# Ledger of designs, part 23: VHH binders against Protein SPO16 homolog (SPO16)

Target 1, 180 residues: Protein SPO16 homolog (SPO16), of Homo sapiens (Human) (q5vvc0)
Amino acid sequence: MAESGKEKIKWTTTIIISSSLKSYEVATALENRSHKVRYSDSVENGSIIFSLSGVAFLLMDTKECLLSTEEIFLAKIEKFINIHQNSFLVLSAALHGPEEWKLMFRIQQRFLGCNLRILPVHNTVNAINLMCTIAKTTSKPYIDSICYRMITAKAYIIEQSPVWKTLQKIKLNSDSVNPN
Key: E = the ipSAE of ESMFold2; O = the ipSAE of OpenDDE; V2 = 0.75 times the mean of E and O plus 0.25 times the DockQ between their complexes.

## First folded at step 18 (VHH; framework vhh_8k46_1)

Design w1 (from u2 with Y112F; at its last look DockQ between E and O 0.88; V2 from the best seeds 0.74)
Fold by OpenDDE, look of step 18:
Structure w1 (fold): chain B 180 residues (1-180), chain A 125 residues (1-125)
Amino acid sequence: as target 1 above (180 residues)
Amino acid sequence: AVQLQASGGGFVQPGGSLRLSCAASGFTFSSHAMGWFRQAPGKEREFVSAISGSGRSTYYADSVKGRFTISRDNSKNTVYLQMNSLRAEDTATYYCAKDTYPRQYTRYESDFDYWGQGTQVTVSS
């Protein structure tokens, strides 16, 4: 029985990258994965936007943040999250020591309640892998599959609920009492 | 209607220079990136250069990097391609094209929706 090797349809998408990242290996790495890369001068510096999934990433270097004033990088983050509803902050650091963690916590506290998720990364490859994974899982048809699974799971949980079973029993007893 | 009119092609010796121009009309010129492509006989069309709508960013094929310069004058709705140090391999019909999407630029031919008439560039001794 020849296991028909289901050719895993390679997920490809169009990605918008800030012109500020043009010299970085990010674009090349994404293209090597068969994604289309477009550039923009109108997006925030460090931005990577997956157009189809609606997910946006802001790349920032932890060292650069630590060397700048808190006001500057927080303002940049704020501007970014105000534009993008589904936003991730990708913080790059070779090592995540106490200072890096402290920075992450400060950022998280500043944007508590906002739709900002912080992704600590160690290198460009790690960043690209995470971004692609997130974008893929939030894109069609994958998001549909996840939603379906969630709905199905929810339904199953409800059906197995003692409360639901009790309600069914009560309804069955009420239908038996009307002889007319 | 979108119109692109390219000019400036001609005959030049190796090492020579040419400047191509493309006049655009029928759309908001400053909002769209413009690109140059070329097609040699018997070869596929290839990307040469692109410039963002604002003119602040440029993109070059590796084969022309350092030799060609793309620029634009938004007041004149014109994009230019300065070609220096021309080689025999640069012989082709050059096309000006409009990027489909505003405020972005790329190298992919499929993302360009309007094309001008080609202008012939011949580099020969």
Scores: ipSAE 0.854, ipTM 0.951, lowest interface PAE 0.4, mean pLDDT 91
Fold by ESMFold2, look of step 18:
Structure w1 (fold): chain B 180 residues (1-180), chain A 125 residues (1-125)
Amino acid sequence: as target 1 above (180 residues)
Amino acid sequence: AVQLQASGGGFVQPGGSLRLSCAASGFTFSSHAMGWFRQAPGKEREFVSAISGSGRSTYYADSVKGRFTISRDNSKNTVYLQMNSLRAEDTATYYCAKDTYPRQYTRYESDFDYWGQGTQVTVSS
């Protein structure tokens, strides 16, 4: 809808994409969504980095992983995680059947305890929608985004603290006594 | 100071070829992508081509893909644009430019921080 698009504030951001993905459907589609797309020879093949959101995605094809040695694709994932603290593995297959789920489980087992999040997808549109949704929900203008993250991180830690939960019980009782 | 000097323009018949050069100084040339842009009279400046700092990756506007070739010689701090099968619509002032960011490349002109003086290319029968 061209008319509604002109009246709505559209979220746009900066995306750094590995040269290995240039000319692929995923890169073309991101360029077409008004995002500022830059390319790099210096990032891991298959990388899509939302620099302002602080999230990074590694795209891997399940068929290619199954045809490759386990040591190769696990080393690639490990290197990626060590570079990007907020990293996601986008694992692509037309159908996610038993073989694909076994691969996903093997990767999850290998990176037990690591901050790795695996996103199974079955096509390019699915991958783009997931990546953009994640990046949008974790992003703000540079200064606002940093401030928001510090505030939410502190709030999350405090609200999960046993001490905080105890204080909330006390405050709820006090608040009910002092309304005007 | 960063200096970019473009040269090699001229008059050429449709279907002909020209090779533009851009000599660069004042920055670490091999770390930065270089681009070519053009501006025809009465039109906005438009992207033509870019090449990564290493030279491994190139980027072309659809209008020139298959006809133009960007290259660089990092030992001479020079970027080139080989233009083949020239058409009347290729007539413009051609500018070379330096990407602001190291180890990345782009087609967006706002991301180029230093610009050479243009060299005129005229394609006419």
Scores: ipSAE 0.544, ipTM 0.822, lowest interface PAE 1.7, mean pLDDT 83
ESMFold2 (binder alone), look of step 18: mean pLDDT 78; pTM 0.778

Design w2 (from u2 with K65E; at its last look DockQ between E and O 0.74; V2 from the best seeds 0.74)
Fold by ESMFold2, look of step 18:
Structure w2 (fold): chain B 180 residues (1-180), chain A 125 residues (1-125)
Amino acid sequence: as target 1 above (180 residues)
Amino acid sequence: AVQLQASGGGFVQPGGSLRLSCAASGFTFSSHAMGWFRQAPGKEREFVSAISGSGRSTYYADSVEGRFTISRDNSKNTVYLQMNSLRAEDTATYYCAKDTYPRQYTRYESDYDYWGQGTQVTVSS
């Protein structure tokens, strides 16, 4: 924001987190950023919902997905998409293994043309930064779409993989990505 | 008209146990989380524990985790707090409260819209 008191006001919000994540580092870290964290038994396991921003994140670990059946994790993603208009899948992965790329490709193919956006992340801090940045941007009036493009471009640089072209095919919101 | 009636307080020796009860009426009990809070003289009210509407999930303040157990009986519209290994620092008025929002639970006092009158717990030699 342009006013002289930028450091005087810190953006905070309310976040609904699945009970399945209560004892995980992600919940503690969000509270450490002064966000109000509430929990729910009634949302999909792994859900993180920024209710005031209208965006929802499904946190999944790539290793756990590879150990479970495809039917189970695809059905879980499908239920999530059908409930939340602005859905993101946050995949915790190293982004270097062929198994991880194959998993991401299968998910992208299954949900091609759907409202799912896939965010591969390396660690909890990376995931929290992306989620909070996206939620903060979408909680404001749509005055400048360049801010959303900058956030998306930063996420791409962090990932350093050909996943960028895959993400362009999932339905990002009305803003276009314009790399420098 | 939402009503909450807490009971079961009393005097107990250090290391002792006590069980609090809170009877609830005037809302769909199983849809709402319930919380226990406490306030010692001269201190701010603090979170103790919460339990989800279904009873599947619980939340404890660090100071009581491992010693206190929250539970509920949805057929009797009652929430309980089993307090074990009591210490002098646990001396306070204990309040039960109803979460404002259905199907969510929280530690934040401001998110509870109805409060019981409280019951006194005193831990002393």
Scores: ipSAE 0.642, ipTM 0.862, lowest interface PAE 1.2, mean pLDDT 82
Fold by OpenDDE, look of step 18:
Structure w2 (fold): chain B 180 residues (1-180), chain A 125 residues (1-125)
Amino acid sequence: as target 1 above (180 residues)
Amino acid sequence: AVQLQASGGGFVQPGGSLRLSCAASGFTFSSHAMGWFRQAPGKEREFVSAISGSGRSTYYADSVEGRFTISRDNSKNTVYLQMNSLRAEDTATYYCAKDTYPRQYTRYESDYDYWGQGTQVTVSS
């Protein structure tokens, strides 16, 4: 029985990258994965936008943040999340020590309740992998599949609920009492 | 209607220089990136250079980096390609093109929706 090797349809998309990241290996890495890269000088510096998935990433270096005033990098983050509804902050650090974690916590506290998710990364490759994974899972048809699974799971849980079973029994008893 | 008119092509010796111009009309010029492509005989069209709508950012093919300079004058609706240190391999028909999407630029030919008439550049001794 020849296992028909389901050719895993390679997921490809168009990605918008800030012109500020042009010198970085990010674009090359994405292109090596068969994605199309477009540049923009009208987006926030450090931005990577998966337009089809509706997700946006802001790349920031932890060391740079620590060397800057808190007001500057927080303002940048705020501007970014106000533009993008589904926002991720990608914080790069070679090591995540106490200072890096403290920074992450401060940022998280500042934007508590906002649509900001922080992604700590160690290098560019890690960042790209995470971004692509997130973008892929939020893109069609993958998002549809996930939604379907969630709906199905919810339905199953409801059907197995003692409350649902009790309601069914009550309904069955009420239908039996009206012979007329 | 969108119109692109390229000019400035000609014959030049190796090591020489040419400046191409492309006049644009029929769209908001400053909102769109402009690109230059070239096609040599028997070869596929290839990306040469692009410039963002604002003119702040430029993109070059590796083969022309450091030799060619793309610029634009938004007041004149014109994009330029300064070509220095020309080589025999630069011989091609050069095309000006408009990027499809505003406020972005790229090297992909498929992302350009309007093309000007080609101008011939011949580099020969």
Scores: ipSAE 0.854, ipTM 0.951, lowest interface PAE 0.4, mean pLDDT 91
ESMFold2 (binder alone), look of step 18: mean pLDDT 81; pTM 0.809

Design w3 (from u2 with S57T; at its last look DockQ between E and O 0.50; V2 from the best seeds 0.00; counts 0 for: pae E 3.5 > 2)
Fold by OpenDDE, look of step 18:
Structure w3 (fold): chain B 180 residues (1-180), chain A 125 residues (1-125)
Amino acid sequence: as target 1 above (180 residues)
Amino acid sequence: AVQLQASGGGFVQPGGSLRLSCAASGFTFSSHAMGWFRQAPGKEREFVSAISGSGRTTYYADSVKGRFTISRDNSKNTVYLQMNSLRAEDTATYYCAKDTYPRQYTRYESDYDYWGQGTQVTVSS
């Protein structure tokens, strides 16, 4: 039985990267994964946008944040969140010690209730892997598959519900009483 | 209609310099990145340089980095390519092109929707 090697269709997309990240290895790493990279000087510094997936990432270095005033990096995050509906903050740190966690918690508290998700990362490779994974899972056809699975699961749960079973029994009894 | 007119090509000795110009019309010039490509005989068209709509950011192929300078004058709707330290390998037909998407730039040929007429650059002793 020849295992029909399902050629894993390599997921490729176009990514918009801030010109501020041009010197970083991020673009090269993405291109090595066969993605197309475009640059923009009109997007927020540190931003990476997966346009097809509708997800945007803001790359920030934890050390840089700690060296800056809280007002500056929070304002930057706020501006980014206001532009992008599906926003991720990618916080880079070699080590996540107490200070780094404290910073993360402060940011999370400041943007509580907002559509901001924080992704702690240790290096560029980790960041790229996470970004690509998130973008892929939120892109078509993958998102459709996930949605389908969710709908199916929901339906199954409802069908197995005691309430649903009771309602079915009641309907069956009502149909039996009205022969006309 | 979008029009791109390139000029400035010619014959030059190795080590010499040329300046290419491309005049653009028919679109909001400052909103779109402009690029230069080149094609040598028997070779595929290759990316040379791009400049953002604002002119603040530039992109160069590794083969021309440090030798070529792309610039633009948005008041004149013109993009320039200053080519210094020319080499025999730079011999090609040079094309200016308009990026398809506003406020972005890239090296990918497929992302350019309008192309000017080529101008020939020949570097020979």
Scores: ipSAE 0.825, ipTM 0.939, lowest interface PAE 0.4, mean pLDDT 91
Fold by ESMFold2, look of step 18:
Structure w3 (fold): chain B 180 residues (1-180), chain A 125 residues (1-125)
Amino acid sequence: as target 1 above (180 residues)
Amino acid sequence: AVQLQASGGGFVQPGGSLRLSCAASGFTFSSHAMGWFRQAPGKEREFVSAISGSGRTTYYADSVKGRFTISRDNSKNTVYLQMNSLRAEDTATYYCAKDTYPRQYTRYESDYDYWGQGTQVTVSS
């Protein structure tokens, strides 16, 4: 999705960042965008909250998740979504391969029906751009469309996609043998 | 309604000590950072000290660092300012204030939404 009116005025907002992130690149980059940044000791480590947009992001490194006990990182995510109505999990990895996609699918299955969306990212700049774009546009009726496009552009291997399987079923139905 | 009442001011000689108290009501006290500010006649109000809702983080203006100590008792909904080694330039009305947002902290005056009436501190020989 393209930003309209970017040259007209800079969008600014209030962001609450976990104290665990205050010396990291993500905090510096958000401050450089002229956002009002406040810190908190009381939010989960890795939290970035756009309170005026009503969305919250939990940053997690996929390597740490894969090396961690599943119950531990799932409990962390569960606590986060119980606090924040519109939650995003930002999964960072240099490359999102089969293990990273399997982790993402396991998390999606565990939190099916919860308002949790998963954003795979490669680096801090990628994460900041996605978070700010989502936060800026959350008041519009097409926020789910933006998140869906971002997920479908990166998340699924094309041969295993639900779309491909659906098309395969349609082809089989259209080719069905007429019973004698 | 939110109420903040500062007390404990008075007259003291240079080098003396005072302890200010600020009793709070009408909000979840332990969730909000509290601040102390001061204003001398004819001067702008200035930041003195702040403490997070949990009490873990404290901030001090350079002019009071090492002489003043902020603390809080969440069971009594009260924030304190222990003022030691007082000087004539500490003479002012001292105000306690509540941070606008729960579970966050700041030292910026513009982020405080409720203010007490203040208590006078006068340091004179």
Scores: ipSAE 0.118, ipTM 0.384, lowest interface PAE 3.5, mean pLDDT 80
ESMFold2 (binder alone), look of step 18: mean pLDDT 80; pTM 0.805

Design w4 (from u2 with G53S; at its last look DockQ between E and O 0.65; V2 from the best seeds 0.71)
Fold by ESMFold2, look of step 18:
Structure w4 (fold): chain B 180 residues (1-180), chain A 125 residues (1-125)
Amino acid sequence: as target 1 above (180 residues)
Amino acid sequence: AVQLQASGGGFVQPGGSLRLSCAASGFTFSSHAMGWFRQAPGKEREFVSAISSSGRSTYYADSVKGRFTISRDNSKNTVYLQMNSLRAEDTATYYCAKDTYPRQYTRYESDYDYWGQGTQVTVSS
């Protein structure tokens, strides 16, 4: 039987989410994962930005794209990739029909050679898990290095502190016992 | 120096209304979101509401949704909280606060760097 009640330390980060997504399931779910979620009116509608990982996700629904003018959704994607160095298009779909594949092909062809990666997803949980996994794997070496350097610098400052040096002297002096 | 002056508190009967104001100075008001927080005696300070820098987006704690309305006037460097249908549970000192980061807003207290002195709201009887 395993040790029940023990929890692994969860990776957490800062996420900037477009105000357009504030009332959506995806925003609530990211908050429930203990991430620090901030909202903005100044980012493209549908944006989820992992600022510490340097990756950005644009959420689009396949059904809405198929009902929209092609020029409109392609322009939106183009603006997004021109702003964000590491861009992902999260394309949600319930269909496995030819129109979905045609849409993906049109987007792929239009942005050939651009910094855009397309992530087809079937549900919100899948989208969240995928985005968090990509952001976590992108950020870990950098965050760990900064955190380690900050922790070691703090420890060094504490060890050089007059208070810490006094405490160490008290501990050394107390190693001998004089019976009374 | 950044200064936030909250006012408009007072004593009110259950079901009544009050309007809080917070006059801001010492920073570019139109670039930052503003928040309202409250603290009842013996309790931790809690989030009430936030409004984006432009005023286009608002954020409310579940306990106040539909009863409280946050607004701002960037020409007067002032943020407001209209409180309707007040309950005894709303009794607290209300603080306005400035979001640390420009053009973003949040419910997280730790992301607010400057705080007003507060104004007392008492809902009694």
Scores: ipSAE 0.604, ipTM 0.851, lowest interface PAE 1.4, mean pLDDT 82
Fold by OpenDDE, look of step 18:
Structure w4 (fold): chain B 180 residues (1-180), chain A 125 residues (1-125)
Amino acid sequence: as target 1 above (180 residues)
Amino acid sequence: AVQLQASGGGFVQPGGSLRLSCAASGFTFSSHAMGWFRQAPGKEREFVSAISSSGRSTYYADSVKGRFTISRDNSKNTVYLQMNSLRAEDTATYYCAKDTYPRQYTRYESDYDYWGQGTQVTVSS
């Protein structure tokens, strides 16, 4: 039985990258993965936008944040999340020590309740892998598949619920009483 | 209708310089990136350079980096390509093109929707 090698359809997309990131290896790494890269001067510095997936990433270096005033990098984050509904903050640090974690927690607390998710990363490769994974899983048809699975799981849980079983029994008894 | 008119091509010796111009009309020039492409005989069209809508950012092919300079004047609806230190390998028909998407720029030919008439550049001793 020849295992029909399901040619894994390589997921490719168009990515918008801030012009500020042109000197970084991010664009090259994405292109090496067969994605199309476009640049923009009109997006926030450090931004990477997966337009088809509707997800946006803000790349920031933890060291740079620690060297700046809190007001500056928080304002940048705030501006970014106000523009993008599905926002991720990618915080890069070689090591996540106490200071880096403290910063991350401070940012998380500041934007508590907002649509901001923080992604700690150690290097560019790690960042790209995470971004691509998130973007892929939020893109069609993958998102549809996930949604379908969730709906199916929910339905299954409901059907197995004692409450549902009880309701079914009650309905069966009510239908038996109307002899008209 | 979108129109792109390129000019400035000609004959030049190796090491010489040329300046290409492309006048644009029929669209909001300041909202779109512009690009230059070239096609040599028997070769595929290749990316040369792009400039963002604002003119603040530029993109160059590795083959022309450090030799060519792309610029634009939004008040004149014109994009320029200054070509210095020209080589025989730069011989090609050069095309000006409009990026499809506003406020973005790229090297991909498929993302350009309007093209001007080509201007011939010949570098020969």
Scores: ipSAE 0.864, ipTM 0.955, lowest interface PAE 0.4, mean pLDDT 91
ESMFold2 (binder alone), look of step 18: mean pLDDT 81; pTM 0.812

Design w5 (from u2 with R107K; at its last look DockQ between E and O 0.65; V2 from the best seeds 0.73)
Fold by ESMFold2, look of step 18:
Parts: C-alpha cells; sequence; structure tokens
Structure w5 (fold): chain B 180 residues (1-180), chain A 125 residues (1-125)
C-alpha cells in the first residue's frame, strides 16, 4: 500500500492593522502565520481588519476600559461599528471579579441588536485563533458561511444561558448589603 | 505620469554619513507611503525603510534601525533617508518607491507600484 503525503493548503490573507499595534505581539504573531500584514494610521487604534474577508476586529483591554470613562470607550466602539459592516469587539479580560462581568454586560446591553459581536478572550493567542477562524470562515464558500453563523450562534447561546444568568444573580446577591 | 527621482548617493568611508533624497510627482504624495529599498551586487533587493503618507509612522529593517532615519516633506513632495554609521554591508543601489495603496504602509516589495532610478551608495573599507 503506497501512501502519498498531502499537505499543500495553508490559508493566508492580507490584514490591515492599526499603527497602534505595530510593536505588539498580535502583529508579529499574524505575520509569523504567513499572513501579509499592512499598517495604517487612518484606522481606529486597536483595529485589525481582514479586508478580503469583510470582517473587522477592535481590540480592547478590560482593565483599560475600567480606567476610562464609559462615554469614551462606548464612543470608540460606536465609531468602529459605523465604519465596518461585520464588526467584532475582542475584549481582553481575566474575568477576576464582578467589575469585569458588569462591564461586559453593559457593553452587550448597549450594542445588542447592532452589527457588533463581542468576543471575550483571555490572552493574545486566544484572540488570534478566534479572529483567524472567523475571518477564514467568512472568506470561503457557502459551507464556510454556515460555520461562521454557528460560531456566532454559539457565543449568543452561552450569553443567554439560563444557568449562566442564574450564576450571575447569585454572585451579585452574595456581594450585596441588605438595605434593611 | 508618476516620477520618482532619487539622488544623494556617493562614496563614503565606514562610519560616515549620507543623506538620500527622492523627489516625487504625478500623484497625491501625502496620501501614499514611500519606501526605500536597496540592492547590493548579486543580491536580491531588500527593504530598508518606509514612512506613512502623513509622516507620522515609520518602519525600519532591523539591519538599519537606529542608524537610518526616514523622513518626508509633503510641501516639497520629497522623501529623505539619513544614513549614519555606514558600514561596508550598506553598499548598494538605493531605490525610492511608492506604496500602491493610500493610507497604508508596508515592508513588502510587491506592494510598491512605482520605482525611482537607483542612486549608488559605496562604503569603502
Amino acid sequence: as target 1 above (180 residues)
Amino acid sequence: AVQLQASGGGFVQPGGSLRLSCAASGFTFSSHAMGWFRQAPGKEREFVSAISGSGRSTYYADSVKGRFTISRDNSKNTVYLQMNSLRAEDTATYYCAKDTYPRQYTKYESDYDYWGQGTQVTVSS
């Protein structure tokens, strides 16, 4: 039985990255995956755009959001979604406590029903894998578009899970002081 | 028609300095990044430096970072390369090039659509 090795397709694309990310791990890691990386001064700070896939990602750090005013980071997100049809917010979070969860629910509430999808991530590798998977899926035929919708639906189901909502209520009530 | 005219090359001793200029015409200069590339005899052309259309952002090959400085004057449609602490390995023909895409910049040679005539830089040991 004669076997032939078959390995010749690795998906690569062109990615436009904000100059604000030029020296950061995310830019180097994308280039190391053989993607062509171009930079721009004219896109919102924290932007990663897969122009051939028609999707755009805004990277934000939860810690920076908590140190900022709500009006500032919400305005940044709103500006981003007004420019890009398929927008994702990649939110870097350690999820250590109720402040981060409260922030995520506030953003979700504000932009529910918009063309924005929120992707909480724990680290840079997690963010890169998710962004590349979404971009690859949206750049392929009909079957790949089905995979993209399934990924999006999975994130929605997790956010709306009755168990997850109950856990959040228990955590909030355990920290509350009774007014009586 | 797009024209790029590189000048300022010459012979210099190791450790010396040289300033290259590239005058541009035939396109909206401030909208496009400009790059410098070089080719030594018998070698492939390689990236040296790029500067965004506004001049706000710069990009350097590791081999020249800290020694070379790219700049531009959008009022004169000119890009410059200040080369300090020159070494024998910097000997090459230096080319000015225009980025194909407005409001973006890159190190990738294939993304530059117009090229100037080279100017020779020779660093003698």
Scores: ipSAE 0.660, ipTM 0.874, lowest interface PAE 1.2, mean pLDDT 83
Fold by OpenDDE, look of step 18:
Structure w5 (fold): chain B 180 residues (1-180), chain A 125 residues (1-125)
Amino acid sequence: as target 1 above (180 residues)
Amino acid sequence: AVQLQASGGGFVQPGGSLRLSCAASGFTFSSHAMGWFRQAPGKEREFVSAISGSGRSTYYADSVKGRFTISRDNSKNTVYLQMNSLRAEDTATYYCAKDTYPRQYTKYESDYDYWGQGTQVTVSS
């Protein structure tokens, strides 16, 4: 029985990267994964945008944040999340010690209730893997598949609910009482 | 209608210089990146350089990096390619092209929607 090796259709997409990241290995790494990279001067510095999935990432270095005033990097984050509805902050640090965690918590507290998710990463490869995974899972057809599964699961749970079963029994009894 | 008119090609000796110009019309020039491509005989068209709409950012193929300079004058709706230290391998027909998407730039030929007429550059001793 020849296992028909389903050639896993390689997911490819177009990614918009801030011109500020042009010298970084991020673009090359994405291209090596067969993605198309476009650059923009009009996006926030450090931005990586997966246009098809609608997911945007802001890459920031923890050390740089710690060396800057809180007002500066928070303002940058705020500007970014106001533009992008589905936003992730990619916070890079070689090690996540107490200071790095404190910074993350401060950022999270500042943007509590906002659509900001923080992704701690250790290196560029880790960042790219996470970004691609998130973007892929939020892109078609993958998002459709996930949604379908969620709907199906929800339906199943409802159908198995004692409340639903009781309602069905009541409805069946009401239909039997109309002798006309 | 979008129009691109390239000029400045010619014959030059190795080590020489040429400046290409491309005049654009029919669209908001400053909103779109402009690119230069080249095609040598028997070869595929290849990316040479691109410049963002604002002119703040430039992109070069590795083969021309450090030798070629792309620039633009938005007041004149013109993009330029200064080519220095020309080599025999630079012999090609050069094309100016408009990026499809505003406020972005790239190296991918497929992302350019309008092309000018080619101008021939011949580097020969």
Scores: ipSAE 0.859, ipTM 0.954, lowest interface PAE 0.4, mean pLDDT 91
ESMFold2 (binder alone), look of step 18: mean pLDDT 81; pTM 0.807

